VHH binders against Uncharacterized protein YOR238W. Designs and how they scored, part 40

Target 1, 303 residues: Uncharacterized protein YOR238W, of Saccharomyces cerevisiae (q08634)
Amino acid sequence: MDEKVELILVPCHSIWKSSSHPSDNSVNLGQLPEYWHLAPFQYEGNDHLAFIKHGLTAIKLLLQRFDTATVIFSGSQTKKEAGAISEAQSYYFLFEKLIRYVMSNDNIDVPNFDNELRLLLKEVKNLLSSQNVNVDELFYGGSITTEEFSLDSFDNLIYSIYRFEEVNKKFPQKITIIGFAFKMPRFISCHAKAIDYPQSNITYIGIDPKPANYNQTQLSKYYDDLVQMEDKNALSLFSSDWYATKDRLLTKKRSRNPFNRTAPYAQNIFCKENGKRIEGIEDDEEYFETKIKCKMPWSSPRQ
Below, E stands for the ipSAE of ESMFold2; O stands for the ipSAE of OpenDDE; V2 stands for 0.75 times the mean of E and O plus 0.25 times the DockQ between their complexes.

## First folded at step 20 (VHH; framework vhh_7qbe_3)

Design y1 (from x4 with S27F; at its last look DockQ between E and O 0.88; V2 from the best seeds 0.78)
Fold by ESMFold2, look of step 20:
Structure y1 (fold): chain B 303 residues (1-303), chain A 116 residues (1-116)
Amino acid sequence: as target 1 above (303 residues)
Amino acid sequence: QLQLVESGGGLVQAGGSLRLSCTASGFDYAMGWFRQGPGKEREFVAYISWSGDRTYYADSVKGRFTISRDNAKNTLYLQMNSLKSEDTAVYYCAAAEPYSDDMDVWGKGTRVTVSS
């Protein structure tokens, strides 16, 4: 417990359909878009392959520092059509299935994985084999767990910090976030600063979506629009509503909770005694200066 | 809160055409059409980007269906040509803000029946 120091955080973005069956004797390993509950825009980007890259990268990092890190998949029960299954739990189940598949088969050439994903999968298999890691120990031994109450990227960070402490009895001294590269500024320049998490102790590994069969002009337009939408729909909003307690961000957050989940983190300064979120922080800078700065367990000491 | 209302469904002979409309209470969204045939899961049909500059189609409808949007009228369209019996389904309009952590919003659907 005293040795766990690093949180490896994977913010989740969809729910994998574990019960979906291929018609051709192949196995559902998340490789097709129909194996996921995707939003319309996620079809263009082959976002489901990025989700798999995020999780495999997290497991790769964990295997390199098994004794000192905990992987947390983070995301709530956000899709009514998927039922009472969280994004985080669906990722956990998918990666357990994928790792068991890899360890049970000599041929790991999964149809519809792109080349980058195939190479990553081979790297993970090599690490598992060379380190003789027991798959039950990897998944059931406390090295990989879930955070199932997050309703936005601010929650992904702050709830996973408290979940890490819940599991390990210490707050993380280091955080590595693995997500979309275009989202890095909201995590590093907004969220981490808003909770006073030291910049020197947080690292972001970005892996973006990759549309199939686009030429360079189409790719440039796709990524330009992606950055524009990130700015419009998230970054600019979080810049003026640091804790997502005001109109737009709060309304969006509430709409993502169709199953009425309430987080159980008693130490979370952003929650009331009844588990309800604090709302209506009017002056974010004043709130930060009076409640957060140099006052969090993870805050840097002042000289 | 975003609301989506589909219209334009009906009965049509195979080989015929039909135009679906979806009126939205706001239009700053990436939008698409999905459909659900009898006894089947809901499946993707077509997507159009927020700007309207990019479209993406399921292979089963490519070349026959055209998605478009009119931002001034807050309306999404699906022009369906060369209809086949397998196109029989309830068609749903869907919207989401890209990468904003919003939930997908769905209309109640409009029924399309293609008779031989």
Scores: ipSAE 0.637, ipTM 0.854, lowest interface PAE 1.6, mean pLDDT 88
Fold by OpenDDE, look of step 20:
Structure y1 (fold): chain B 303 residues (1-303), chain A 116 residues (1-116)
Amino acid sequence: as target 1 above (303 residues)
Amino acid sequence: QLQLVESGGGLVQAGGSLRLSCTASGFDYAMGWFRQGPGKEREFVAYISWSGDRTYYADSVKGRFTISRDNAKNTLYLQMNSLKSEDTAVYYCAAAEPYSDDMDVWGKGTRVTVSS
């Protein structure tokens, strides 16, 4: 039996509309923004294509590390208008459909995909073919799964670690995170640190959105703005609220749970006796030192 | 809890103009407009960045619609010119903190009817 030791984590950022059908009888493979539940800002950067790049990159890596890696799409039921479907599930089914499409067709040129996506598709197809990997085995054999309870990026990391353990009966020894580059600092400097996961065992692959028809100046401003917003709305907040137990992060978390899901993983950490997540941690550092440091399953033994 | 309230909808003749407003209880958000026509899915109309320095439009409204915001008034606007029958829809205001693990919030919508 193969030993799974690597978590390939894809934090999700939207919900794919599986029921959306093109009017021209084409196939919905997530190539258009209208095939997603997107926020207004996600249109500017064609974020939906970045989502696809994240997933395909994850699958590519999985195929290259098939014996040792597990892909986990992570994201809860975050949108009321999408119904009771998780981001993670939507990603899972999208990529299942996409991979099946790629394997079933000689021409894998999907309209509206950019060159990067085209290349990724070819690479994935080549890997599948050369390794004689069955699509059913790939998706139903346990190599790809979902974490469906995460309400923010902190949850993405910690819940996926526990989900990995649920599936593989061991905690991951290394983690590869595939997401937006500008979110790397929060994952590495905040979340990993907050849960005492060794940063040296985390690899981050950044793939950012790409606005269309922007000149160099416009692009520069766009990307600068992403970094600034990340700092203002996430990094600074997590720096002062490590575990998202205070305003504003807790409020955001609650707002992203319209279907009132409860994470089973929450019982493992940050849980009160009544089963509810701890709220209002006054001193995150003290909490870390007394409750987290050297006490997690993945912690190094130290005083 | 962030609340959005749209206004300004109504009946207008083709070729006419209409200005929609969206008042937000908080305004530290990126904002946008969506619309849903009869028998159609909700579609993106326009987006404006938090600072207001960037805007993005659907192709169907580009050159005709202008999105703007007044942060001092906590109000988002959509100026709609050269209106067409196909612009008939319920228009929705949306707000979100970009990439900050925040759920986007929606208004209840305002109806715009363009008559031929």
Scores: ipSAE 0.853, ipTM 0.939, lowest interface PAE 0.6, mean pLDDT 93
ESMFold2 (binder alone), look of step 20: mean pLDDT 82; pTM 0.842

Design y2 (at its last fold request DockQ between E and O 0.94; V2 from the best seeds 0.79)
Fold by OpenDDE, look of step 20:
Structure y2 (fold): chain B 303 residues (1-303), chain A 116 residues (1-116)
Amino acid sequence: as target 1 above (303 residues)
Amino acid sequence: QLQLVESGGGLVQAGGSLRLSCTASGSDYAMGWFRQGPGKEREFVAYISWSGDRTYYADSVKGRFTISRDNAKNTLYLQMNSLKSEDTAVYYCAAAEPYSDTMDVWGKGTRVTVSS
């Protein structure tokens, strides 16, 4: 059996409502926005469908790399109104349900899914069938797991790396991130760099939201806005605060932790003597040079 | 800390109009309205982008409700026209920085009752 060497990372963006029931006695497979705890802006782009695409893409890749890859859904308990459920857990259970549904039914046409999702479902079903992998093996065999403590995209990456090590007893040699395309720069140029993970060993698969009934001009504006917002609210901030220890990023992080969770593996990095995360790093570059560079388990040896 | 305060709710007759307001301590948020009727789950009503240049509506309110914002006043509005009994609900204001790893913030809600 080949060793697990690849992390397939799915940063989560919402919480699926497992208890939500359709009025028409249909099955909740996350196909409607009301089946999710969505922020206002996530309705415009039908973001919930993108979430499903992220997860299915991850599962597809896993099946293609079953002996060497591990899927990790990453996201903490970020919403007070959702209760003590993590984004990651909600994703895990959604996809378990979805895959079980697909494997149990000949007709796998889920209402409100677009053609891309339909294709992904078909591909996943075919892979499962051709490889004789059952759903229990897929979900309970250790190939799919959760990282439940991440409060931002930086955490998504670093905590998932450590979660991978918890599960597989080694750090990942390569990482495939599946998420929004416009977030790729922060993951590659900021987060990976900040933790001294080789960028060449990271692959990013971008799947963006898609507003319905928009003309080309409207779509163009929408996507331009996403890029602008990403730059303003994330990329520029992480560029000046690599580890999210300063305002505004630290404040955002704290606001996304209504249940006061602490990552068990957080103690491995950026921690004070008392076990608390370091705050207020004055010089990120100096911190990197003295504390991170060539010092991480995945770092290259000092030249 | 971002705080949202809704106002403008009340009793109105079917076919009538009502304007809701939400005051936010900040201007850099995408904002929206939700509502929760009796015995129902919270549902999306309307969304407006940060700049106010894009709006999105639930089908149930499209053509009747208008969402707008005044960033100078840090205020979100919901103009509700042609109100129906089905519109009876507690209306909630919500705000978030889009795709910026932030938690969405909710107001306490304002009650709208539409009488037949």
Scores: ipSAE 0.864, ipTM 0.944, lowest interface PAE 0.6, mean pLDDT 93
Fold by ESMFold2, look of step 20:
Structure y2 (fold): chain B 303 residues (1-303), chain A 116 residues (1-116)
Amino acid sequence: as target 1 above (303 residues)
Amino acid sequence: QLQLVESGGGLVQAGGSLRLSCTASGSDYAMGWFRQGPGKEREFVAYISWSGDRTYYADSVKGRFTISRDNAKNTLYLQMNSLKSEDTAVYYCAAAEPYSDTMDVWGKGTRVTVSS
């Protein structure tokens, strides 16, 4: 039986520009920052390489447990200048292109990939060959899909849980999130707790950005500022607004929806019947205690 | 919502200099400059961290352009020296809250033309 039990979740952070072509005769495989719609700070961190590491790590894990896991790339149509393409769909297109390139070429040294990425590519190529899973089965057979309505990290988790149920007809018994290491606390200590997902059933694999040519002092300062910015701009806010229904977090969500997407998950307690986000939860702890705790399909049984 | 207003563009002879300014309605943002030349995609030029202590430049402008900020005035600057014809573009100021879920904010741009 094809019993999918594990969600492998990749929260997306940008949109790959499939139409950008190198000035030389090389192939756009996402290896340059110019191939992405990046925010200013993402250039310093070479964040685009981290995005590729996140997706390749997810595919590697999927290949090691192909019969029991589903990979979901999660992210909406968040960039007006990119047009009506979601972060999730752009990741899906990129990784299909990258995997087909790797399987069609003996030399897989992609310019501007670092050694970690080259090793990941080699591992994925070897797994595909040894496990007799062709690329069409990998991408078109239902083992990799997208969630295209998420506007923040809370949505990445809750919408992907419902998307997993939508495609597999059951909720995930285990979740592995692959993202930035510095974001682990918001996913594990805020989001998973807020939806009552058992801590023993959720794992986070962190891969941070890596600035090029920084000495150790510069790297320490970069990562210290990164943690401070995460605390100021996200973690502190989610700690006092668990479901993103209040002023600052709700305003941020609305600003990320230039194409007016509405989620289709009718049974999701955090969406209205029309798919729009619930608003105005005044007391998050009371809401959790009365509506969420021990009441979600994935909640642990009450003692 | 954060507001960005660029100024300082104009016509300059090759080898000359210009200074672009961008006024922001707040000070707690990572900020940068992008540009879009005729018939080209928008490209990264320079970035300065929230604290102002770290800068990063595209290879094509290293050594010629300097990004800076004055947090007391909420103003971002781009000093452009040794200008070349390929620097002709509309220059955009951009800002984001680092690693928040907030969409990037862009100015409307200021035009720079470098004549040979």
Scores: ipSAE 0.654, ipTM 0.862, lowest interface PAE 1.6, mean pLDDT 89
ESMFold2 (binder alone), look of step 20: mean pLDDT 84; pTM 0.857
ESMFold2, fold request of step 21: ipSAE 0.613, 0.608, 0.624; ipTM 0.853, 0.848, 0.854
ESMFold2 (binder alone), fold request of step 21: mean pLDDT 84, 84, 84; pTM 0.860, 0.857, 0.857
OpenDDE, fold request of step 21: ipSAE 0.845, 0.841, 0.856; ipTM 0.935, 0.933, 0.939

Design y3 (from x4 with D102S; at its last read DockQ between E and O 0.91; V2 from the best seeds 0.80)
Fold by ESMFold2, look of step 20:
Structure y3 (fold): chain B 303 residues (1-303), chain A 116 residues (1-116)
Amino acid sequence: as target 1 above (303 residues)
Amino acid sequence: QLQLVESGGGLVQAGGSLRLSCTASGSDYAMGWFRQGPGKEREFVAYISWSGDRTYYADSVKGRFTISRDNAKNTLYLQMNSLKSEDTAVYYCAAAEPYSDSMDVWGKGTRVTVSS
């Protein structure tokens, strides 16, 4: 029996540049967009601050549930210009640096953090101060780890479930995903359903990007566009390609693998049949009904 | 596959103007300009939403540069005014589907040199 029952999953969205050093003698804690390998649209949203909120929220939840949860940062080596470092490993390095910084300094007012981040950081510091868990135990004791092969959001979920079992020798009884609020439907209504994970056992905590200095009209349009693009470019595609084995989603997945990473979980997961990788599932509903439903280690008992 | 072709780079005197363009294969992309100066890392310059109705600028170019797009021609523009020697760089066009699980697409760049 193992006490660990909850996976706290943080899907990663970029790579932190640990080697970037400010010219003004400040410290790189991920607070500026230049410290990340960002896509063009991520500058508008201050997405890098959302990434930090995701990880700090995960660590806060872990500290409140330390005996029963494991945090997994999930994401592969997705940026050729960043070299052979995964999104997940870069998050791990950043949060260790950030937590050690705040525990070593009385003044934790990090420049360029917004008010929400400042509050979250204070909450994490207070929890660490009140717990019998030091920073070494937090990061090196097996409570926080990485999943470094995911190339899309479906991978983030399924690979992290198997990574959790690899670390804890049991599949998670509960999953909490911390990511962008506008992405919740793809995780809950598509991915969790596709792998038959019980809906009552999975929770999503959403924290969206937050543009600075927008009036209400600009902000409303910004969030409307996020939802529209999510529907067009992800949700609609996964609704007709549950396992990301068809051309559009598969092509996008392949484009994020510039270092030719091979995931061990892909070989050990239901996407393999008779020793061969399944590259195209013709009828997703039939595949689910015959191969997945009530047949996964985490499936509910048959009704 | 989407390809991006930049043009319009060249030599210009400080205080002058230059207009860059970038042709893309569609209108559903969030697009932007980045630049890389001598001995420096690539840095963000400007971004425009897929519809063209939202823009965002790096502080160093705000008020001097204007990004725009013509979706009928699938072309992104960067109007660069009041140029400074610090603007000397190779300018790259970039496009991405927002929040999709796909790689960003980059052009090969166009060189801008601003003489004192």
Scores: ipSAE 0.685, ipTM 0.875, lowest interface PAE 1.4, mean pLDDT 88
Fold by OpenDDE, last read:
Structure y3 (fold): chain B 303 residues (1-303), chain A 116 residues (1-116)
Amino acid sequence: as target 1 above (303 residues)
Amino acid sequence: QLQLVESGGGLVQAGGSLRLSCTASGSDYAMGWFRQGPGKEREFVAYISWSGDRTYYADSVKGRFTISRDNAKNTLYLQMNSLKSEDTAVYYCAAAEPYSDSMDVWGKGTRVTVSS
């Protein structure tokens, strides 16, 4: 048996409503925005379809790398209105349902899915069929799991690495991140650096939202705005607050934890001073140099 | 903490107009309106980008409702024209920083009743 060495990470962006039933008695496979707890901005780009693309892409890759890869859906219980269900759990259940649906039906044309999703479903079905992979084995055999404590993108990366270790008893040698393309810089240039994970061992697969019925000009403006917002509200902040321990990013994290979950992995990266969790890092550079650099399990040896 | 307070709800006759307001703090939030009718699930109504340069509407309200914002006043608006009985609902405003790992903030809602 090939050793599990690859983390396929899917940062989650919403919570799927598993209890939501269509009015027409059709099957809820996340195909409509009302089947999700979406923020206002997630409607324009049909973000829910992008979420499904992220997960299916992850599963596709897993099936292609079944012996060496583990998929981790990452995201905590971030929405009070959704109840005590994590983003990761909701993704897990959605894709379990979706894959079972695909394997149980000859017609896998899900209403409101776009061509890209249709293609992904076909690819996944073909892979499952050709490999004689049982759906139960796929979801219950340890190849797909959840990280349920992440409150932001930094957490997504670092907590998923530790989750991978929990499951596979080794740290990942390579990471494939599947998410929005415009978020790639924060993961590679900020988070990976902050935790001293080699960038050369990270692959980022970007799949962005896509507004419906937009012309080229409208799309251009839309995507430009995404980049602008990313820079303003995330990249710039993580550039000055590497570990999200300072006011703005920390406040965001706290606000996204309505059910008061405590991440067990935080202690692995944040040193406890006097038995208490360090709530703030004053100097990120100093912290990195003294506590992180060449000290992490995945760090490259000092040449 | 960001607080959202809706106002402007009330009783209006079918075909009438009403303007809702939502007071918010900050200009960096994408904002939107949702509504929940009797016995129905909460549904999306309209969205406006942080700069106000883009708007998006549910099909059910397109052409009748207009979402706008005044960042200087920290206020979100929903102009509702040609109101129908089906528009009867509690209307909620919501705010979030787009793709920034922030929380969604919701108002308490304002009731709109459209009479026949």
Scores: ipSAE 0.876, ipTM 0.948, lowest interface PAE 0.6, mean pLDDT 93
ESMFold2 (binder alone), look of step 20: mean pLDDT 84; pTM 0.857
OpenDDE, look of step 20: ipSAE 0.862; ipTM 0.943
ESMFold2, fold request of step 21: ipSAE 0.641, 0.635, 0.626; ipTM 0.862, 0.860, 0.857
ESMFold2 (binder alone), fold request of step 21: mean pLDDT 84, 84, 84; pTM 0.854, 0.853, 0.856
OpenDDE, fold request of step 21: ipSAE 0.870, 0.866, 0.871; ipTM 0.946, 0.945, 0.947
ESMFold2, last read: ipSAE 0.651, 0.660, 0.631; ipTM 0.864, 0.868, 0.855
ESMFold2 (binder alone), last read: mean pLDDT 84, 84, 84; pTM 0.856, 0.857, 0.857
OpenDDE, last read: ipSAE 0.866, 0.867; ipTM 0.945, 0.945

Design y4 (from x4 with M103L; at its last look DockQ between E and O 0.83; V2 from the best seeds 0.77)
Fold by OpenDDE, look of step 20:
Structure y4 (fold): chain B 303 residues (1-303), chain A 116 residues (1-116)
Amino acid sequence: as target 1 above (303 residues)
Amino acid sequence: QLQLVESGGGLVQAGGSLRLSCTASGSDYAMGWFRQGPGKEREFVAYISWSGDRTYYADSVKGRFTISRDNAKNTLYLQMNSLKSEDTAVYYCAAAEPYSDDLDVWGKGTRVTVSS
């Protein structure tokens, strides 16, 4: 058996409502925004479809790399109104349902899916069929799992690396991240750097939201705004707070943990002697140089 | 901690108008309105971008409702015109930092009742 060496990471962005039933007796496959716990801004861009694209892309890649890759959906219990369900779990179950649906039906046209999603479904179905992989094997065989403790994008990366090790008993040699394109800089230039993971071993696949019925000018403004918001609300913050131990990032993190979850593997990286996460790192660079650089399991040897 | 407080709800006759307000403790948020009618699930109503330059509406309220904001006052508004019985619901204000790890905060809601 080929060794698992690749982490396919899907940072989650919402929670799928598994209990939501369509009024017309159709099947809930996440195709409508009302099937998700969405923030207001996620409606404009039909973000829920992007979420599905992220997951299907991950599964497609997994099938193409079945012997060497593991898919990890990453996201904690971030919404009080959703109950004690993690983003990651909701994604896991959504895609299980979706893939089962696709494999059980000749017609795989899901209402409200766009052409990109239709193509992805077809590709996934063909891969499953050609490889003779059944859905149970795909989802219950260990190739797809969840990371359920991440509270931000930094956590998504570092916790998923540790989750990968929990499952495969080795750290990933390469990482493929599937998410929004505008978030790529924070993952590569901030998070990967902060944890001393070689950037050359990270591939980022960007799939962005797509507003419906926007003209070119409107779309341009929309995407410009995304970039600006990313800079203002994330990239700039992580640039000055590498490990999210200061305000505002720490506050955000705490706010996204309404069920008071604690990551078991968090103890390995940024924990005080009492098991609590380090807060208020005064000098991130110093911390990196003294505590992180060349000291992580995946670090390159000291030159 | 970000707090949202809705106001302006009440009883109104069909065809009437009502203006809801939501006060936020901060100004750097995308904001929106949701509603939950009797026996129904919470549904999206309207969204306004941080700068206020973009708005998005549910089809059910498009042309009748207008979302706006005053960032100087840290206040979100929902002007509801041509109200229908179907608009009867508890209206909730929501705020989020868009794509900043998907933080969202909700108000406690204000009740709107439209009588026939």
Scores: ipSAE 0.851, ipTM 0.939, lowest interface PAE 0.6, mean pLDDT 92
Fold by ESMFold2, look of step 20:
Structure y4 (fold): chain B 303 residues (1-303), chain A 116 residues (1-116)
Amino acid sequence: as target 1 above (303 residues)
Amino acid sequence: QLQLVESGGGLVQAGGSLRLSCTASGSDYAMGWFRQGPGKEREFVAYISWSGDRTYYADSVKGRFTISRDNAKNTLYLQMNSLKSEDTAVYYCAAAEPYSDDLDVWGKGTRVTVSS
C-alpha cells in the first residue's frame, strides 16, 4: 500500500506569468525575470532561477520517494497586479509545463538556465524515464498539490501540514522544506518550535539566489545584506511574535491578502470556530506551554 | 504605511535628459523603478539596495540611466540620459522590505514622453 508520510514543502515567493509570450520564438519556461511578478530586489539575485531550483529539487526528491511523499507548493493570491492567481498555482502550472517540455524534447538546453538548473532538469528527466513515471501520474495522481492560503512563512508551514492531512488523511511524520538557505532559522528555530513539530523530523534544504557578474567583494556584500534583512524583517519579529498575531507581522499578513482569502482548514487550532484567526496572543511562551506543547497530533509522545 | 510619490516626468527631445524623483516615508526599503509603455506590460528599469551600496539595471537602460537615493530626504532618483523614443512610458517607483513577505508598494507613476 502507498502510505504518504512525508511532506515536501516548497514555500513560494512570486507568481509566474503563464500568458507572457517570448519575443524571440522561445518558450516561456520561467527563465527570464520578465516572466514573473518580481519585487525590485528579486531582479538582482536572479531569484526566479532559485524558485525553479526549489521546485525541481522538490520534484527530484518526490521521484526518489514517490510512494511515500507528497509535494505541496504553498502560497496565496498575494499580488493585486497579477489578479486572482496564487503563487502556489502558478508554480504548479510552471512545473507541469517545464516537465512536459523536457520529456517532449531531446534538446533540454533552456536559454538562461544556469548549470545547476540544467543538471536538475537532466536528473528529473532521467528519473522519470528510469522509473517509467508518466507525467500525468506525476501531476494529476495526487503526488503534487497546492496550498493556496498562506500569507507568511508561519502559514506556509502550518497550513501545509493541514493541507497534507486534508489530502492524505493523516499528518506528515516527516517534513522536508526546500527554500532559501538564509531563511532556515525562521522555519526550524521559530516556526517548527512554535507548533511543537519534532526537530528530528524536519529537514531544510537551502538554495539561495545567485547574482550574475559579481566579483567576490560584491557577492560578500550581497549575501551579508540578505542575512541582515532576514534578521531585521523576519527572524527578529517571529522571535517575539511566534504565531504572527501581533503588530507588524499581523499588518504584513493582512497586506498580502488583497483578495480576502480565508483558509478552509477546520482543524487549525489558530483559527476560531467561525474560521477567523486568533489575534493578540500576548504571552507566546505561556500560550505554547498551555495550548500547544504535547497537544498537537504531531507532537512527540509524552515520556 | 509606506507611501511613494513620483515627480519629474515630462516631454523631452530624443537624446535629452530627465531626472525622476520618488519621495518615500522611510529609508529602510529596497527601491526601484519600473515602466509601462503604450500597450505593453510593466517592465523593470533599475534597482538600488536598502543600504544604497548596490545597483542593478535592465539591459535596455544600462549606461544611460543611473539610480541613486538620498536617505536624508527619503528620496529615490532616476537620472535618465540619452533618451530614446522607446523610453516613452509611465514610470513607477516601487519599494519593498526584502524577504519580509510584504506586498510591494507602488507609486501612481509619472509620464515620460520622448519626442523625435
Scores: ipSAE 0.661, ipTM 0.867, lowest interface PAE 1.5, mean pLDDT 88
ESMFold2 (binder alone), look of step 20: mean pLDDT 82; pTM 0.830

